# Ledger of designs, part 41: VHH binders against F-box/kelch-repeat protein At2g24250

Target 1, 374 residues: F-box/kelch-repeat protein At2g24250, of Arabidopsis thaliana (Mouse-ear cress) (q9zuh0)
Amino acid sequence: MAMKKKISTSSIMPDWSQLPEELLHIISTHLEDHYFDAVHARSVCRSWRSTFPFPSSLLRQSYSLPAFPLESKDLCCTLEKVPLFLFRVLTPPDAADASSEYFLGGLGQDKSNDHVELPSPLQCSVKVNVPGTEPILMNMLDCQIIPLGHKYRLMIGCNPEEYSAAFLPLNEQGGGGEFVALLDCTDLFLVLRSTEMRWIRLEKPSTASCKELFTFRGRFYATFFNGDTFVIDPSSLEATPLTPHIDSNFLVPSGNEELFLVKTDFLRCRVSRLDEEAAEWVEVSDLGDRVLFLGGHLGNFYCSAKELPHGCGLTGDSILFTVGSRNVTYPYKYGVHTNKRKAEDNINCWRSSRENRVLFRNRYDPVLSFRVER
Below, E stands for the ipSAE of ESMFold2; O stands for the ipSAE of OpenDDE; V2 stands for 0.75 times the mean of E and O plus 0.25 times the DockQ between their complexes.

## First folded at step 15 (VHH; framework vhh_8fcz_2)

Design w7 (from v5 with G50Y; at its last look DockQ between E and O 0.03; V2 from the best seeds 0.00; counts 0 for: pae E 16.8 > 2, placed apart)
Fold by OpenDDE, look of step 15:
Structure w7 (fold): chain B 374 residues (1-374), chain A 124 residues (1-124)
Amino acid sequence: as target 1 above (374 residues)
Amino acid sequence: QVQLVESGGGLVQPGGSLRLSCAASGFTFSNYKMNWVRQPPGKGLEWVSYISGSGGSTTYADSVEGRFTIIRDNDKKMVYLQMTSLKTEDTAVYYCARVTKYSLWTGRTYFDPEGQGTQVTVSS
């Protein structure tokens, strides 16, 4: 009975940090179109970091704008295009019950010469910028990075106060195209047109505070805390109210493809997509591979489920809705039977099973961290 | 076709009360924020009050705050304006209206002109 020595091929993972610089250079040239791979590569070691440039596509684009017409002081005004990402931090496999932790925020190049020795053999990190806080170095090794789109921020003054802004390019041709920027201020809107290059005061279409400004297919959209929603023509600056008018409406752009309206009473959700041709909302029972995030401090956004890590607990065709001031987000699915409700309940809505929860751990705007509870 | 039909206006003495009604048809009533607006003699349209589609939220102009109450019945497709402590300055043609657009430049609110309005006259 020959004891087959199970050669535990301990697959000694090669120390990739020892790759020759020449090979790293070759690899770098092949990653030019894969900016996330480049980020991962930069997270391996110092040598890799030095060889792999930080992807330009991940850098914040800044636009110098005319001085803000506030008080007597010509305050410098900069418009920043901030790419937003969802990060998954891999928990060590030994953490059996470790719920996947996600971070929402921006990525930046670590400019700090501060040789912060990370406890890990990995000396490379990505700087995560949290407004009002010191940048946090995050090891991006083995992290999943999911792009969520872009936000525009207007930075005004030496101590830059952040204002919510929407930016709409009018002519994409040739790098110097016409644009319109809309800024939310406390009592008014400000608009800047590239042709005029001056801030102009506008009246708000609602008496409530603006919740969100964003752009979709060449138009501005504004939501307000009182449930008012408007589409704003960038040329005429006329605002048209969107219906239905309800107490809790959420608009979620899915890139340039779909604009979703989510109506919620916190127990149930109805989702509609905008049919621009018909100028009507069409109710939908399916979001495809999309996961919608609603009610958070970072506004409303979407993610492709295919980009989420396996086993994270999130699947496509889902809505994650943060209820009130609670640090708990519930997943909503269409047609889910909730055990407690009588058979007569209209199944033709989005409902939460409340079995799974997403707990937000850090409520730091603009970076949110959350854990999926299994 | 969208129709808004106002009623309930009349002559009342200062300090008196009136209840205006508006019957809506031709659209999904509960989906729309409804407004009362008024046009005093020789003046432009003035916004008075609005009520949300669900009826859960209401807002009033400062001039009528505490005196007027807007209510809606989505089942009946009705919106009401209860007016109390009426003043001479409340004299106007009152309209039930939906907002069609806002000008961010001028601050002007545009209302649908579908209603004929109801005359309210406050006089001693």
Scores: ipSAE 0.677, ipTM 0.865, lowest interface PAE 0.4, mean pLDDT 79
Fold by ESMFold2, look of step 15:
Structure w7 (fold): chain B 374 residues (1-374), chain A 124 residues (1-124)
Amino acid sequence: as target 1 above (374 residues)
Amino acid sequence: QVQLVESGGGLVQPGGSLRLSCAASGFTFSNYKMNWVRQPPGKGLEWVSYISGSGGSTTYADSVEGRFTIIRDNDKKMVYLQMTSLKTEDTAVYYCARVTKYSLWTGRTYFDPEGQGTQVTVSS
């Protein structure tokens, strides 16, 4: 058996490829799965690769659906569940500048006909496709990797479709097989209940185009470009308007813990959380140490600042708007003054901070790519 | 029935000014965010500017910021685009648009022009 590892010093390192199969099985039963630990183990050699299965958490899952009513019945219809990740490129310890590079997007296996097995350690790499550039190969060891959950997309045949989708599992385990899906299809909503496997046509409750669909605490939420917002019950399909109606809003679920309302004129913003018991929106001055990413092509997301080291340019309780056409922006922070000529007339709101400059390299499919300078 | 009627285009010298108008009917105008988009010769649609339903929030493409101003009048159901310091690359058919579809995966905002548009030509 040939050793692939590079020996760069005078000492002889152990040849892990010679480890007996019985010991590999023992190791595999004790591997606590970080999302990429199994991928790293599989890159050691062929014996390790055959012993460690590819982690299911990194695979795109598909749900078979009945023939889609807006397309040919001869094509299969599936809903694909795509895992999302934030990648931060690690800076060498002796770098003079504190800029950080970020990539945010959906992960999938490369199934191209040009697929080539890469030598170790390049097998522990992610290929990033940025439009208008050559693909970037990033070694996983050079990145901090933060999971962001999943996004769902409709597939008809082998091609993705542009319809927005929201997915509600009916089992608290999340993988129990029963679900309800809501799709935004131009002039109407389509609903699928897995218990019936039949498409239900639903008239949209607003005359404007639907902006976003998401779920929070077992219900669907639909926002519209005219500022309308509705809560849709998954069983009755009745739509109830949320109050107040205010344009330039973002509704941002943080799991099932909180639902934030961000009201903005893009000069200032105010943030509220939903108090369901009191049936009111409560203005807040902090986000529970979260960084919000708002308006991007992958939707509205958050990241805990506890998962990001100090000095990386993203701090807690901040809002980064990823919508718009400008390539340079700053995160919004509570209570900051602008360093313009005069202080603003109210410091008890969220304003653009001059602290961490954000430079967007790509804001459109498939990857949100940006650099943060300090 | 929804109608958007663009007007005010024409031939203008570089450095000149022009005001485009968009008359809206058939819907509750103040409930809709409005956009200007343009189609340069032989190219696809590109976004120019947006204004919120109340008129309190505006944004602009980098190529036009500082030169173009979007304004709405909810009483008259009108959207305007005030253009100054016009360049030859501003030559396009301009459309106002209220309706957009946002794709979760492509990340594209899709503007469906509902009017004929108005031609702006900047040449000497």
Scores: ipSAE 0.000, ipTM 0.143, lowest interface PAE 16.8, mean pLDDT 72
ESMFold2 (binder alone), look of step 15: mean pLDDT 81; pTM 0.811

## First folded at step 17 (VHH; framework vhh_8fcz_2)

Design z1 (from w1 with V99Y; at its last look DockQ between E and O 0.01; V2 from the best seeds 0.00; counts 0 for: pae E 17.9 > 2, placed apart)
Fold by ESMFold2, look of step 17:
Structure z1 (fold): chain B 374 residues (1-374), chain A 124 residues (1-124)
Amino acid sequence: as target 1 above (374 residues)
Amino acid sequence: QVQLVESGGGLVQPGGSLRLSCAASGFTFSNYKMNWVRQPPGKGLEWVSGISGSGGSTYYADSVEGRFTIIRDNDKKMVYLQMTSLKTEDTAVYYCARYTKYSLWTGRTYFDPEGQGTQVTVSS
């Protein structure tokens, strides 16, 4: 029998699932470099899904690992590279709505046996799973999509684990070469060298719990909740404290070019960048076009405001804390004045702007979801 | 409509044993790591134990390692905490949670309260 479909205006709408295969093939050749259009095309029907493969650049790369030493079962162990994106829901140009909806997370294929048909492929191409709610149905063409980097996730069998992971390729060309992986496993670090395929148990250099684990310029960085911060050499595994030891809340790499230190006491924060040649932190009052996203379960990231239109509620040279005890926050900006603290030097720190109110819907795995009220 | 219902608490002597239960509904249980957290009297939240979605990996705070065992049953959507060799410092309200994240910003373990918790009192 023919596939059952729901469309809103069936008497006028053409049935896109009945396009000849020759035309589908022609359309497919024009989507090779338009990854998100390819995802939308795959939602039309089985014929389109078979013709338009899931874009390879959006597939989660996996690295096979030896059996995990903290697991008693002999299960397949892999490290999955999960690309991350910021999705901004587009608003019609003449809309009076002052708010913008955002989602931050990964994109993947739904390969489950309990497939759900979408109401209309032309109106809905993706399902956003927010825990505790019905899935949110969206058309990818109604979203601006901004890449934010990636995170690594340990898989044991078919189940994800919550270990924090950092991954460092040993080949500058990057083409499937050797690597070193470092995992935060609560009580210890585990290190894997792909050249040996053997897990190495490494004691942590701090008595506090590890907060963040990332790479910058060919080395591992580990931050701890007591403010300890260490650089770990991937070959020697020697841990060296960053100078001087200072309570810090966040370290944020901006590619391999800059490393920012953000210190905060909840009311205000100060930002410094690392001058590696001088071995010192240099305080900054300007982040350029960067918007920093700090403290979420997905890690610390930035995006370029060159990709953000004016009036969308997020602007460059700002900091958005995605963690906290309240579901409401504001972006931080440098030099914000306050009427309640006129004696404080407001121009020498980053403070809540009290503009563009941010309301979190979800701050936990798998997706960060929030609304910005302009 | 996520629900987590804790039970099995009570009064016990030092050295005694208890088994806590947490019944889950309203989400795909096997897709989530589950945790036990506790709140001692007059203190903040303290993470106790965690278990992977498959049940293949278990994790414990130093203070309970060797005394507590976390177990899950994905068919029944249950997670348990088997406690032995109980000490007076184990006295607390125990909660189960899907998401537990320590925040340096607030100094707290964060989770959405979904149940009332279950009181464990260890007293001679």
Scores: ipSAE 0.000, ipTM 0.135, lowest interface PAE 17.9, mean pLDDT 73
Fold by OpenDDE, look of step 17:
Structure z1 (fold): chain B 374 residues (1-374), chain A 124 residues (1-124)
Amino acid sequence: as target 1 above (374 residues)
Amino acid sequence: QVQLVESGGGLVQPGGSLRLSCAASGFTFSNYKMNWVRQPPGKGLEWVSGISGSGGSTYYADSVEGRFTIIRDNDKKMVYLQMTSLKTEDTAVYYCARYTKYSLWTGRTYFDPEGQGTQVTVSS
């Protein structure tokens, strides 16, 4: 009876912090094209962070714009291009009941002298600064970074106030650097064209305050608090209303593929996609692999369900609506039978589902944090 | 293909009445606010009346308020303009239009007629 000595391969996790500097340098040269890997590398330890530069591609691009004429003062105006990322915290497979954590925001270099000593053993971590909360250390071994695109911010003044702006590059194919910027500032619409480099006041297409400005397929889109929605041509600056005027409308661009209109009354949603050729909204019953996030301070956005952690409870063809006054998010699915309501209710709509619970922890810029509970 | 066909125009004396019709095809009619616009001789297009997709809301220019009535039939894909108490100043080519455009420069609303229009002439 040969006692097979169970060689307990105690997988002694190597102390990666002890890697020779020469090796780190070699590794660094291979990460130039992989900015996310560089972020992970920088999260290992202080020595790694010193060796691996912060990827330039992740830096906020700033553009100096002409001074903004406000109240007879010339205010410094800077346009910032902020890359947006979704941080997905991976739950161990064994944690079947564990809530999934998400952080949405920008990445930046921590210039703070507050070197949080990482607890031993050394774990790869990113410091997440959520306004009003203590910094959270996120283990990057269990984290995936998903690019969501970028947001433009206009910073005006010495104590920079942020204003909503939409930026549209023109003639990207020709390298001409032409652009049009549309700014919503204190109930004023202002436009800046790269050719003129002067802020010009525009007449607002709505009497209400602007809710959101964004771009889609070379056009500006503006939503207003009264439900007005306009598409604006960047060249002619002609605004065309997008009907219907319905309260609580959300526009959600899914990249350059589809623009969705979501109407919600908390219990039900109607979803339409824009048919640009027909210039009409077409109702949809299927979003495919898309998950739409509505009602957040960072704007409306989408992600692929494939990018979500397994077991998080979120699936494609879903809408998550966050009610502004409540830290509660409602999931909507098409054709979901709510136990309580009689079979007679028109099954052909998006209905609130209780199957998934999304809790927003913080809604303040620059980081949106939310948890998905089963 | 989107088609808007206006009809019902003609010659009428001041104080008379006309009913204009617009037949729509090639789009989801009920999804669109429909408008009547007119172009007087030597003048630009002016908005006359509008009706919401459902027909629940109607809008009129001050110049025609109380005299004109806009109605739609979504089943038939028709929009109508009942004109009463016609004035010489109402003489124009009348168009039905789906879209209203707003110039952010001028603050003016303008329309792009998609149909051929129908001539309304008010003359003694």
Scores: ipSAE 0.462, ipTM 0.725, lowest interface PAE 0.5, mean pLDDT 79
ESMFold2 (binder alone), look of step 17: mean pLDDT 84; pTM 0.844

Design z2 (from w1 with V99L T100E; at its last look DockQ between E and O 0.01; V2 from the best seeds 0.00; counts 0 for: pae E 19.4 > 2, placed apart)
Fold by OpenDDE, look of step 17:
Structure z2 (fold): chain B 374 residues (1-374), chain A 124 residues (1-124)
Amino acid sequence: as target 1 above (374 residues)
Amino acid sequence: QVQLVESGGGLVQPGGSLRLSCAASGFTFSNYKMNWVRQPPGKGLEWVSGISGSGGSTYYADSVEGRFTIIRDNDKKMVYLQMTSLKTEDTAVYYCARLEKYSLWTGRTYFDPEGQGTQVTVSS
């Protein structure tokens, strides 16, 4: 009875820090088109970081713009294109605590000489700096990076204050062609056309403060805190109100494919998509694989439900609305009978689920942190 | 493919009754509020009645309140409109509708009928 000694292949995690430089160089040449992989590679150790350059595609693009006409001082004005990412910390499927952590924000090159020495064995990690909190180390071996698009910000002055801006390239290749920029600054709307390179003041279409500026299919969209929504034509600079005027309206672009209007009364949501051809909002009961995030400091965004952990309760056709002041998040699902509410309430609406599995931990610009509980 | 097929219309005298039926297919019927809308001659579409997905809540226009009753059968994927005390003003093509739309310009909610409708004529 030969007791086959189960060679416990103690999966000795290889010390990746000891990988020969020659091999690292070879690997680096193959990652040029895979900027996320490069980010992972750079997180392994100092030697890897030195070998793998920060991907240029992840760098903030900046455009020098003329000074505002209102200020006599040559204030440096720079428009920045900031790529946004969702970082998903992967939890093992067998982990008892099936909660997943997410971070939303930008990626940047760490210019700090503070190379966090990781204890052996060296784990691939990225330092996340959240303002007002201690830096968080994320294990990038178990982290997925999901692109969410980009936001534009205007930096003004030597001590740059950040302002919300929307940027609309008029030519296919955003890299130096014709563009129109719309800026929300101290309750002023300013527009700059690349052909004129002069800031022009626009009449603010609403009396309320602007909540968000974004672009969709060649037009500017402006949302306001009072629920006003406007579309602004980049050529005529005319603002047209979008109806219906509903309190707590949210516009959520899904790339260039769909624009969603979400109306919420905290208990219920109505969702419509823009039919541009028909010039109408069409009620929708299905968002497909989309999860909409509303009410955040980074604006409204969407992600694929496939990117969320299994069992988190957030499947396709979900909306997460965060009330900014209370850090309370409301999940909405279509047609979900919450056990306690009378079958009578199955109206064609998105209803708030009592089970909030999403907990926002930190809402500091530029990084949002939230946890999804299974 | 979504299909809504209306039936039950006809000619009736004032004070008479009719029962309209709508057969639905091609979508999850119980997830949708179903509506009856009508288009009088020379007029636009008018909302008449609505019923929640579960059938627990019913809604009526003021013009038909107390006279019309909306019912649904989710198993059969049917919605019905029982009309009583019919008036000449009730003359219209009646449609079953599931989709509510909003005009970007007017802010008005309207329904887009997907079926052919059924003619109801109330005449002495």
Scores: ipSAE 0.015, ipTM 0.235, lowest interface PAE 8.1, mean pLDDT 76
Fold by ESMFold2, look of step 17:
Structure z2 (fold): chain B 374 residues (1-374), chain A 124 residues (1-124)
Amino acid sequence: as target 1 above (374 residues)
Amino acid sequence: QVQLVESGGGLVQPGGSLRLSCAASGFTFSNYKMNWVRQPPGKGLEWVSGISGSGGSTYYADSVEGRFTIIRDNDKKMVYLQMTSLKTEDTAVYYCARLEKYSLWTGRTYFDPEGQGTQVTVSS
């Protein structure tokens, strides 16, 4: 549906706040799937704000859960679905260097008690709050914004802590109120079925600490620091070893399309994808347009480089390890030669490209701030 | 930058008590299971105790079960090891560790200490 705009000719500059409500309604129907544009539209004036709803996809969805079953305390529970984004701060076109600055993190509403009224131009800002640092206010118009999916956090009790959780919705459409959640409580797993709203105790299938919980193709996956990996059926709760058996550093889902296995000693790595039908891991030399961010228990993410402009410092078909003791790293690429070894004859692996130096400013789950230098 | 600073070690008689401390900075402390590991003279690292991110679950090696207590304070970003009934075989450099690393090459879980450790010596 075409947008129809009414512009007054009685002034030097058009006053968009004077648009009739009927035209605002038409505009609002064209912004339903462009939620950052909807946020910008809400900043025009009070009339626009009342017409354009705040996008629900930018809100932290929360679910009230039954009281936590550990009998030592009577604790309330809330499960939060936190949307994650990668913000690239746009570099002015005449900048002397080619560096790019990035922020990765979850979005939420600002709960500050400072009620500063923002001006009503087409402007909006994001408050970046990294634990242990001063908050940074960034204009969204100065950023490229790339969605990274979401993470689930469990908030328990009067001293809330983040617990690892995996969330599997059972309904694919509509107001799907049904789900299954799998929670890592360190000495056991707890399962919550929305149809029963009752905690189900599940014995961990490994004696090691759980490293990661995630979902892939309608099932839960639990990885452990000793290399154990189990697939857990959400209906039966049977935990079976991942077939074929693997000992891995990282398992990384890319949506429901691929599950990658990254084996590494941080000098080099090999990547495989799961061929579930053949029950085998197939080595790959190409990740397509994907950029993998591998932090392990600090979070694993990916983005599509199709959305990244050339020269921004991040390119597809690459792996960025965000874990480790050093604050400087390089993207890993397949088949890259290095000047360290003139006699090296095996380039059939992923290794540091020594291109686009990455400097971490901070690394917190799920918050990551880094600068990419050319 | 991540830092773990161990302290509280010293010389103690068999049967004595000692309390080790570990101050953590540079990461979201409550998100990590914390562990104590030790290196006896001339030996490799061995795991001693662990505590969940919330502090709700504690774990101990068989050799220290019932004698050591691990405690964390997420507000102060501290983890402690209360050691009692000390034996000469408890002599070691003690480290706290946040990450359980998995060695692709050995197929084993291990810890890579990030601090300097604190010496505990138990001798007659």
Scores: ipSAE 0.000, ipTM 0.135, lowest interface PAE 19.4, mean pLDDT 72
ESMFold2 (binder alone), look of step 17: mean pLDDT 82; pTM 0.811

